VH-VL binders against Imidazole glycerol phosphate synthase subunit HisH (hisH). Designs and how they scored, part 9

Target 1, 208 residues: Imidazole glycerol phosphate synthase subunit HisH (hisH), of Pelagibacter ubique (q4fnt5)
Amino acid sequence: MNVTIVDYNSGNISSVINSFKEVAKDKVNIEVTSDLNKIRSSDKVVLPGQGSFKSCVDALNAINGLVETLNEFTVTNKKPLLGICVGLQMFADLGYEETETKGLGWISGKVSKIDNQNNKFKLPHIGWNEINIVKESKIFEGIKNKSHMYFVHSYEFIPDDKSVISATTDYSSNIVCSVEKENIFGTQFHPEKSDKLGLKIIENFLNL

## First folded at step 1 (VH-VL)

Design o07 (framework fv_olinvacimab)
Fold by ESMFold2-Fast, scan of step 1:
Structure o07 (fold): chain C 208 residues (1-208), chain A 122 residues (1-122), chain B 107 residues (1-107)
Amino acid sequence: as target 1 above (208 residues)
Amino acid sequence: QMQLVQSGAEVKKPGASVKLSCKASGYTFTDYAMHWVRQAPGQRLEWMGEINAGYGNTNYNEKFKSRVTITVDKSASTAYMELSSLRSEDTAVYYCARGPDYGDYEWYFDLWGQGTLVTVSS
Amino acid sequence: NFMLTQPPSVSVSPGKTARITCRGDNIGSKSVHWYQQRPGQAPVLVMYYDSDRPSGIPERFSGSNSGNTATLTISGVEAGDEADYYCQVWDSSSYYVFGTGTKVTVL
């Protein structure tokens, strides 16, 4: 099995790479690249993201043919894709971080700043927090409800269709922290920073 | 109250190494990143590197990468920065500063140590 | 490498408005943070994510960021606002980049 972690020059993804390689061992080949042919031939794709919504979308668009290739992989060919942090957020139609920016549009919805209730809550939402698993999800096999995951974000993805939401977390409000739509999976938290339970989520994705 | 307390001033000869400490209190040390930033006399602030206090992952400015090592002692809530092969141009005030998280993102520094003056002279 | 340029100094009279600019290529696509540094003291965060004020920072401080220029604005300037001010961004190639710094003098 070949799995590509998309390296589109949007931040340091070494933790993501190391975690996936640790879980994969000798059974799964982990490739780190933005090469279009490697992405097309992959069995699964991971879309990490570090930075603002706009900076990540711009970085993705800066590589000629990359968005089109990801659309072909994910939407046309229905192959498994995992978005991490801003990678999840880019599934949206629109993001409002700094400017209005068009996302990938794979899951209808928008990315907006977390309402911190007049500074009653600190932004970013940072540290360990419980997830509320609201429906069965393949990536949550063996993960107990109320498990702790690591978060660091100031913006949240609000899907138009609530049926795609697989988990939420409580901070200043009920925040979406995981989505699942057919072959498309995303986490707002960082499984690569979430200790053994985060590695279990990575393992579940690789076992799809 | 949250604070970062740094070790005292150092005077070193060229070619020596220096190891500075930064002790955190008033927050959960392992939930944040610790950064090191220096400022030579009359010059701008210059980022040197960061560490994830929970996992120990580091990222360094290419300018310092061959000479700088950042570490943490989680039980003591203390971060360290060791700079080797000191040169006269390394004379600067060295600050530790807290970031919301490790890694490449639009982070800011919301809590700073008082600074440690390192003087390197022949 | 990515570069942020600030004017070396700004002079302003008490009660008036000081504007400190930070110039960088397409800086409007980045999040800009601002620090105040008094002589012999550590920097203090006074503005983050372009226009958000940290707790304890007076509402006289505001920020903006568009195109190639970010601006920290201090209205109703007080003597205590005298300091060096630094802008800062994150850049994928240069990591954490600080501006050249601006000395604000209240005269």
Scores: ipSAE 0.000, ipTM 0.470, lowest interface PAE 13.4, mean pLDDT 89

Design o08 (framework fv_olinvacimab)
Fold by ESMFold2-Fast, scan of step 1:
Structure o08 (fold): chain C 208 residues (1-208), chain A 125 residues (1-125), chain B 107 residues (1-107)
Amino acid sequence: as target 1 above (208 residues)
Amino acid sequence: QMQLVQSGAEVKKPGASVKLSCKASGYTFSSYYMHWVRQAPGQRLEWMGEINPSGGSTNYNEKFKSRVTITVDKSASTAYMELSSLRSEDTAVYYCAKEYSGYDFPEYYYGMDVWGQGTLVTVSS
Amino acid sequence: NFMLTQPPSVSVSPGKTARITCRGDNIGSESVHWYQQRPGQAPVLVMYYDSDRPSGIPERFSGSNSGNTATLTISGVEAGDEADYYCQVWDSSSDYVFGTGTKVTVL
């Protein structure tokens, strides 16, 4: 099985690469590339995000044909895709980080700054925090509710349709930290930074 | 003091269902997972399933998943375990147990620190 | 699925040291908990997170966990330590797994 981690020149993704290779070992071929033909022929795709919503969307758009290829893979052909952190956020219609930016539009919703209640809560939301699993999800098989995952973010994805929400976390408000819509999966937290439980989520995705 | 008090012994015929209760006191009920563990005479401890009382989410041992249902009544601080389609092999002492959570540690694997006294379920014709 | 193997029995004289092993693939990367069960009684947690003692458990109980073997050590064994002992881990593929159990006899 071939799995591509999309390298669209948006920051350091070495932790994601290392974690996927650690879980995959010799059983799954992990390719790191933005080559359109390799993405099309993959069995699964991982869309990591490093940086702001705007910088990541701009980086995707800077590669001719990449967004169209990801749309074909994910929306048309319904192959599994996992978005991590900003990768999850880019599923949205619009993001408001720095400027209003159009996202991929795969899951209707908006990305806005976490309401930190006049600095009662610090941003970024950084460190270990509990997830509340609110519905059955394929990537959470073997993951206990109230498990701790590693977070580092100042913006949150607010889907219009709450049925796509698979997990939330409590920080200043009830924040969406995972979504699942058919073949589309996303985590606001970083499984590649969440120790054994994060590796289990990666394993679950690879076993889809 | 933290305590779990279970319902009394049950005698059932094969094919019947049994529903056991476990009443918690001395701690915040919704803050910790509740487990059900059984032990057949002379055999090892066997985990059956768990529930998070806060949201009601459950996980079951695959061996029992088709026959076991765990629920909670938060207002009564009580957990329930119902096991259906009983067989003679289900004769066992059934325990509820509170998960020990050391949130100070970065460990995600928890033991069980408070146990109920156990309920003997005998399945015989 | 995942399995934790313990010796069926361990015999020890009063005042000596008993060692109860729990073997599992790469168990040293997991957190191991230990339970004591006296006849007709519910299990009692005697060691958690490999080597931490719950309140009320004597210092003569200690634990270690490395590689493929976790060990519960009871030094200065007393008659009251006679019981069945079970190790337990949480495994992502099997959830909560108890060991096969070890009967400790003090003679």
Scores: ipSAE 0.000, ipTM 0.443, lowest interface PAE 14.6, mean pLDDT 87

Design o09 (framework fv_olinvacimab)
Fold by ESMFold2-Fast, scan of step 1:
Structure o09 (fold): chain C 208 residues (1-208), chain A 123 residues (1-123), chain B 107 residues (1-107)
Amino acid sequence: as target 1 above (208 residues)
Amino acid sequence: QMQLVQSGAEVKKPGASVKLSCKASGYTFTEYYMHWVRQAPGQRLEWMGEINPSSGSTNYNEKFKSRVTITVDKSASTAYMELSSLRSEDTAVYYCARDTIFGEDYYYYMDVWGQGTLVTVSS
Amino acid sequence: NFMLTQPPSVSVSPGKTARITCRGDNIGSKSVHWYQQRPGQAPVLVMYYDSDRPSGIPERFSGSNSGNTATLTISGVEAGDEADYYCQVWDSSSDHVFGTGTKVTVL
């Protein structure tokens, strides 16, 4: 099996690469690239993201044919895709970080700044926090409710259809931290920074 | 340099609870998972559970999860394992063991082990 | 419930080669680690990630893993190698799983 981690020049993705290669070992081939043919031929795709919603969307759009290829892979051909952090956020229709920016539009919703209740809560939401698993999800097989994951973000994805929400976390409000819609999976937290439980999530995705 | 030192032997009656300690030294306590593994006389090694000392996150073997609780005291660099509702079958040597949490190459093996604590459950 | 099965015992003469097997469904897709345990002592890691040796473990210890069988091989066996040996893997459904153990006797 071939799995591509999309390298679209959006921050340092070394932790994502190293974690996927560690979990994959000899059983799965991990490719790191933005090559359109390699993405099309992959069995699964991982979309990481670091930086602002706008900077990541701009970086995807800067590579000719990349968004169209990801749409074909994910929406047309229904192959598994995992979005991490801003990667999950880019599933949205719109993001409001810096400016109003169009996302991929795979899951209707918007990305807005976390309401920190007049500075009662610090932004970014950084560090370990519990997840509340709110529905059965393939990537949470073997993951107990209230498990701790590592977060670092100031913006949250708010889907219009709440049925796509697979997990939330408590920080100033109930924040969506994982979504699942058919073949589309996303985590707001960083499984690559969430120790053995994060690696189990990566393994679950690879075993889809 | 790196070592895990466990508390002394315990003798308990059926139905009691036991709480064992494992003190770490020679490394940064919060950078490594701590496991608890037991071995009944003449039997195999059996994994009981693990804790991430940094987050407090735990994972337990399904066989023990209703009776086992693993905790840490970061300031003392000490991990604890409490097993409740003891039965004669819980008579075993209990080990703590270290595993890596993170890095370029995540490890799922136990490289440093405590000396073991004998727990005897008898009426 | 994922299970690892080892032969209960292996006998070997000094200077010869001992082979300890660890059998599990599709174990070749997992990373296998090996522990040595002498009576009354804690286990000691002797092999990790199928074939990597910890610092201080002699190069006569080697490992392999493919299909349904992982193997720990001890060449040029010495009296001090007499011990119980356990394989171990991490499985997403069963977490950390130890094998049934093999007693290596050096005659």
Scores: ipSAE 0.005, ipTM 0.459, lowest interface PAE 14.3, mean pLDDT 88

Design o10 (framework fv_olinvacimab)
Fold by ESMFold2-Fast, scan of step 1:
Structure o10 (fold): chain C 208 residues (1-208), chain A 124 residues (1-124), chain B 107 residues (1-107)
Amino acid sequence: as target 1 above (208 residues)
Amino acid sequence: QMQLVQSGAEVKKPGASVKLSCKASGYTFTSYHMHWVRQAPGQRLEWMGEINPSGGSTNYNEKFKSRVTITVDKSASTAYMELSSLRSEDTAVYYCARDSSGWYEGYDYYFDYWGQGTLVTVSS
Amino acid sequence: NFMLTQPPSVSVSPGKTARITCRGDNIGSKSVHWYQQRPGQAPVLVMYYDTDRPSGIPERFSGSNSGNTATLTISGVEAGDEADYYCQVWDSYSDYVFGTGTKVTVL
């Protein structure tokens, strides 16, 4: 099986690459590339993100044909895709980090700054926090409710359709930390930085 | 083991440009962002900009954006900062610094290793 | 444009506690990092993410951050703690903001 981690030149994705290779070992071929033909021929795709919503969207758009290829892979052909952190956020219609920016529009919703209740809570939301699993999901197979995952973010994805939410976390409010819509999966937390349980999420995705 | 070694002191005339280097060793150069921070005599630390050595993407402080260019040579594990149209108020010690980006895939970085600094004097 | 203001100087007697404040609008919603700089030397990280200490920094260094004020606290002050101290936050991809700096004098 071939899995592509999209390298769209927007940041350091070394932890994502290393974690996926560690889980895959010799059973799954992990390719790191933005080559359109390799993405099209992949069995699964991972869309990581480092930086702001705007910088990541701009970086995707800067590579000719990349967004169109990802749309064909994900929306038309319905192959599995995992978005991590800003990768999850880019599923949205609009993001408000820095400027109003159009996202991929795969899951209707908006990315806005976490309401920290007049400084009652710090931003970014950084560190280990419990997840509340709100519906069954293949990526959470073998993961107990209230397990801890690692977070680093100041913005949250608020889907218009709440049925896509697979997990939330309690930080100033119920923050969406995972979504699932058919073949589309996303985590706000970083499985590549969430120790044994994070590696289990990666394993579950690879086993789809 | 880990260190950042900067180029030597420079003396320039107003209107000239200066290009400083910062050579990294003891860690994977492309895994951490590199920043440039300056300090005029008796004044605060002032952030100038950063580069991701892996992809070459940069972010600059608006104050310097029109005059500063940060680049890398990955094969030499060296970062560069060029400042053009020098003025007397650009007299300062210039530091390169590595951030925490290699440990966290996000933002809100701190600076864990600093170069020794390079004094740039702009004489009238 | 985000701004961090520190008192220009703090004087403290050996063995007593020094408190260095860093004021910024809504700074409690940000993570604050602290650097120590001795004359003629590069800055050294002494506190990150409000409360965490790098390896080699003694336990008498502690931090807090709430509302509009972050504080670096040095208990049992020693002569070697005499230095300039700078707070720092990330505000945006175009702005890593340093404080105005505080000179700590141990008298």
Scores: ipSAE 0.000, ipTM 0.458, lowest interface PAE 16.0, mean pLDDT 89

Design t01 (framework fv_temelimab)
Fold by ESMFold2-Fast, scan of step 1:
Structure t01 (fold): chain C 208 residues (1-208), chain A 122 residues (1-122), chain B 106 residues (1-106)
Amino acid sequence: as target 1 above (208 residues)
Amino acid sequence: QVQLVQSGAEVKKPGSSVKVSCKASGGTFSSYAMHWVRQAPGQGLEWIGAIIPIFGTAAYNQKFKGRATITADKSTSTAYMELSSLRSEDTAVYYCARDYYDSSGYEYFDYWGQGTLVTVSS
Amino acid sequence: QIQLTQSPSSLSASVGDRVTITCSASSSVSYMYWYQQKPGKAPKAWIYAASSLQSGVPSRFSGSGSGTDYTLTISSLQPEDFATYYCQQYSSYPLTFGGGTKVEIK
């Protein structure tokens, strides 16, 4: 089985690469590339992202054919895709970080700044926090409700269709931290930074 | 401890516009959707649309698109619904309702305004 | 657009009776939400996420269902349960409500 981690030159993805290779061992071939043919032929795709919504969307768009290939893989062919952090956020129609920017539009919704209640809460939301699993999800198999995951973000994804929400986390408000829509999975937290439980989520995704 | 307080009853002529307000007190205003729902006398609930105040972009039921305008003022924690080209069939109680996530991440219309009766006279 | 059909539109039952209200969606939804509305008042959130009772809702109420078919059940009807009950889906926009079920006590 071939799994591609999309390398679109947006942020440091070394932890994502290392964690996926650690889980995959010899059972799964992990490729790190933006090559369109390799993405199309993959069994699964991982879309990481760090930095701003706009910078990541711009980086995706800078590679000719990449967004179209990801749309074909994810929306047309319904193959499994996991978005991490800004990768999850880019599923949205629009993001408002710095400027109004169009996302991938795979899951209708908006990305906006976390309401920190007049600076009562620190942004970014950084560190370990509990997840509230609100529906059954294959990537949470063997993960107990209230497990701790690692977060680092100032913006949140608010989907229009709330049935896609698989987990939330409590900070200044209830924040969506995981979504699932058919073959599309996303986490606001970083499984690659979340110790053994994060590796279990990666394992669950690879076993889809 | 959230409370939604709506503006008072209105009597309008056909062809005019009405603007109903919904002021939120307590809790966070900006991050959660404020919805507008109406109920004609003796009839059921009908969704008009919603706004998430931080975005400023509203979603509408197609039936009301072109006539309804939903806005929000974050500085006063107030949502508005304006309905133009009023007809007698627009006579209804108009409710605002807040969409809120609970501690388990489930969302629902947790608080409703008291309702605003809009009567469109013939 | 997802249409919600409630059955029955109205019912009359005696105190102590078991009452079941159904809500059928034209396409699959993940959860169903129920509201209680008494005459002259705003709707009150009653059951969320198909089966979770709102704070203060008596334990005689329960919700169940998945996919396209959902139910609200009152195990032993009481006088204060006179109301109209509405189901609502939150799975996609536009949000839709069922036509309502008016519960009258004989």
Scores: ipSAE 0.006, ipTM 0.439, lowest interface PAE 15.5, mean pLDDT 86

Design t02 (framework fv_temelimab)
Fold by ESMFold2-Fast, scan of step 1:
Formats: C-alpha cells, sequence, structure tokens
Structure t02 (fold): chain C 208 residues (1-208), chain A 123 residues (1-123), chain B 106 residues (1-106)
C-alpha cells in the first residue's frame, strides 16, 4: 500500500513523517511529496498543516494543480484522507484567521477564532487535553473516551452538519477536535505528538 | 546549531515599557512555538506566554494579560516580548525558550533557551 | 492553575550520596518535566515525561511518579550536580514551575 504525506511547504512536518514511518514500518510505503501523479495513485493521503489557515491555503494554491488533484482524490474518487491540525481546518468553506480565506470546501462550515469568554481562557489552546468521543469512528478504534491528545490552536472548525463531529474537547466551550465524513477524517490535535495513543490513531487510519 | 540570542540588559523607570528581542537561527523559525519565561533575582521561573510565529497566535498567563505583548517578525526570525506599565517587581531575567517539535524528543518541552535579558526597574 | 510544590527548598549532601527531590501537584497531571539551572545560566532540559532523560544527562539521574507526586533522584551525587532543579507541568496552561530545589555539595 502507498500513502502520501503532502509536502506543500506548510512548515516542519518531520514529526508527522516520523510517526507515520514508525507505524508503517516495511508494510506500507510512505511517500513525502507534492507530486500530483503520486498523489493520484496513492491508496491514502495525509494533509498536514502547520501555521495559519491563510499561509497553508496559500501554500497549497502556490503549487499548480495541487488543490484540483486533492479534490479529485478525496471528493471524486472517495479515497481516504486524513487532515491534521490546519489540515482539518482547510476542509472548511471559509477561514477567518488573518484574513477571510476560502478553504477546500469538503465539509461545509467555517473556521473561527475560539471564543475565549472575554479573556477568561487563554489562546492558543495549547498542551494536553482530554477528547470526548461523541460517535463511533474508525480512527478511534481502541481509543478510550477521555484520552489525552496534544493541541496547539487558536481557531476552531465549526461544521454546519454536527453529525460529522467524531470528538470534541472541553476548552472555554465544546471545541470540535475530530471529524469523520465518509472517506474524510481530520483531527485538530496532533496524533504525531500524542505518544502511543496518537500512534494508534495513525495505525487505525492506515488500516482503513 | 540552534541558537537563540537575546537583546542586552535594560534599566527602566517605573511606568515605562520594555521590549526584549530573541533572534533565532539554525532552524526554520516558523516551525516552532516560542515562549517567554522570567525569573526574578533569587526566585523561581514564571511562564509569561507563547507565540506561534507562523500564524501569530498567542497565549498569555493571566497575571500578565493586558501588560505583555508577544510578537514575531518572520523576515528577521526574531520574537519579541513587550511588557508595559513596569513596576519594581518586574525586575527579572527574561528568557525566550523554544517548544520542541521533534517527535523523538518525547513530549513538548523547552529544548533551547536564550541566554536571558536582565531588566531592572528602578527609580 | 496547577500549583507545583517542591521539597526541600534546599539541601546539602556529600559526594556519593543519594539525593531525592519531590514535586507535588495541586491537580493530577499527565506530563512532568525537570530542568537543571546552574548559577548565572539559563535552565537546561533534564528529564521529560517524568522519567525520560534528555540526551547527555548522566545515568545517575532518574525520574519517577504519576498523578500528583513526582520525584527526581540522583543515585550518587557528583560535584557538577550543584544546581537548582525545577519541576514543570505541561498538562494545562498556564504552564507552571515548582519553586525549585537548590542542591549544594559539601
Amino acid sequence: as target 1 above (208 residues)
Amino acid sequence: QVQLVQSGAEVKKPGSSVKVSCKASGYTFTDYYMHWVRQAPGQGLEWIGAINPSGGSTAYNQKFKGRATITADKSTSTAYMELSSLRSEDTAVYYCARESYDFWSGYPYFDYWGQGTLVTVSS
Amino acid sequence: QIQLTQSPSSLSASVGDRVTITCSASSSISYMYWYQQKPGKAPKAWIYDASSLQSGVPSRFSGSGSGTDYTLTISSLQPEDFATYYCQQWSSYPYTFGGGTKVEIK
């Protein structure tokens, strides 16, 4: 099996690469590339994102044909895709971090700054926090409710259809931290930084 | 070859502001969170806040909210911490510290520190 | 805010002695860190995730604990271990440090 981690100059993705290779070993081929033909031919794709919503969307758009290829892979051909952090956020129609920026539009919704209750809560939401698993999800097989995952974010994805939400976390409000819609998976937290449980999520994705 | 180099010592009057810089080199500046921690003479460490240099997102210890402003300049790979309305109790060594992103180093922690900047607030 | 209480605040011990420093948290935490700070220097990461030694840390150091109680142990104190040791939680923010334990070698 061939899995591509999309390298679109979104920042340091070393931890994502290392975690996927650790889980894959010699059983799954992990490619790190923005090559359109390799993405098209992959069995699964990982879309990491580091930095702001705008900087990541701009980086994707800077590579001619990349967004179209990801749309073909994910929306048209219905192949598995995992978005991590800003990667999950880019599923939205619009993001408001820095500027109003159009996302991929794969899951209707918007990315807005976390309501921190007039500064009663600090942003970013940074560090370890419990996840509340709100529905059965393939990537959460073997993961107990209230498991801790690592977060660093000031913006949240608010999907219009709440049925896509697979997990939330309690911080100033119920924050969406994982979504699942058919072949599309995303986590707001960083499984690559969440130790053994994070590696289990990666393993579950690779076993789809 | 990762290095964090801070600006020099400052002597300030009560009520003024100070802006401390932290110039990063040897890595991609936007890939790592930068934190600010202070230490008053003979006292322990106190976390002030953090910034994601890529997006500009910040977090602050409530004790410093409203007085501390943390910023980053991508073009010069430099993080800044500005503290306003200075009091004698703000006399401290101020450190910048990088949050680890390396999966193999374990969990997030402060892997590299600047040399510290002594800020003295006196009349 | 999670409060970390270290004890003792200071200690003096002879070379070769076993030294134990404790850190107690006001709430259960998942991830505890220890830093070594020598006079006039910035802190240096020493132990992460309660028990894992940073690269270059001598094997005479060890960490243990879970929940609210954590310890740093030096099995055979050496002259270069003169320093102040700080615990730190990375489970929730604001991130907090203990008050420090100053280790002086006789």
Scores: ipSAE 0.000, ipTM 0.442, lowest interface PAE 15.3, mean pLDDT 86

Design t03 (framework fv_temelimab)
Fold by ESMFold2-Fast, scan of step 1:
Structure t03 (fold): chain C 208 residues (1-208), chain A 124 residues (1-124), chain B 106 residues (1-106)
Amino acid sequence: as target 1 above (208 residues)
Amino acid sequence: QVQLVQSGAEVKKPGSSVKVSCKASGYTFTSYYMHWVRQAPGQGLEWIGAINPNSGGTAYNQKFKGRATITADKSTSTAYMELSSLRSEDTAVYYCARDLGYYGSGSYEWFDYWGQGTLVTVSS
Amino acid sequence: QIQLTQSPSSLSASVGDRVTITCSASSSVSYMYWYQQKPGKAPKAWIYAASSLQSGVPSRFSGSGSGTDYTLTISSLQPEDFATYYCQQYDSYPYTFGGGTKVEIK
């Protein structure tokens, strides 16, 4: 099986690469590339993101044909895709970090700054926090409710359709931290930084 | 004015536990993360872990998982680091440090204010 | 875990000298952070996000770099600059520090 981690020059993805290779070992071929033909022929795709919503969307758009290829893979051919952190956020229609920027539009919703209650809560939301699993999800198989995941973010994805939400976390408010819509999966937290349980999420995705 | 004041020096025997405190003042305690870092005499810095005082959420260096426990008491604006099963190589100055930053474009993550340090000596 | 290697581990310099300290990461990092520590004192935040000076840090200090290689430069060393400098990465847990570079008087 071939799995591609999309390297679109949006920031450091070394932790994502290392964690996927550790889980995959000799059983799954992990490619790190933005090559359109390799993405098309993959069995699964991982869309990481580091930096702002705008910088990541701009980086995707800077590679001719990449967004169209990801749309074909994900929306047309219904192949599994996992978005991590900003990768999850880019599923939205619009993001408001730095400027109003159009996202991929795969899951209707908006990305807005976390309401930190007049600085009573530190931004970013950084460190370990409990997840509340709100519906059955394939990537959470074997993961107990209230498990701890690692977070580093100042913005949150607010989907219009609440049925896509698979997990939330409590930080100043009830924040969406995972979504699942058919073949589309996303986590606001970083499974590659979430120790043994994070690796289990990666394993679950690879076993889809 | 931001201040982090740590508890005094301690001398412990191997196999015992030590609990170091860090009392914060001059800012909203629950709005900033608190980290713990140690430094053996004449050696470099080693990150132990961190706590979000508002939620109680923690992160640990895997090297210290199972031995270090970081907690925070919001009512007294005090963070704690407890280290169990002490060995001679745990002899070090232990620092608390406040985390101020933003992750992403223009990241500002760093330890902006540090406590004065607590010397923990482990000797048989 | 990401290992940070600083070079040199120590150096001797005179007031007025240009000093450069390097920090090499085992894996690419987004930014590097630098701390100054004087004997018997806690470290002080010095340079953040590779190149931004903390408030109060003299302009003779500068930081640069990207990916795996980062540098701290002092354009004209002053007596108060004699200290140990540590680099640190904040990209992934566990957060790691370099071994330190001791800048000592000649």
Scores: ipSAE 0.000, ipTM 0.419, lowest interface PAE 18.2, mean pLDDT 86

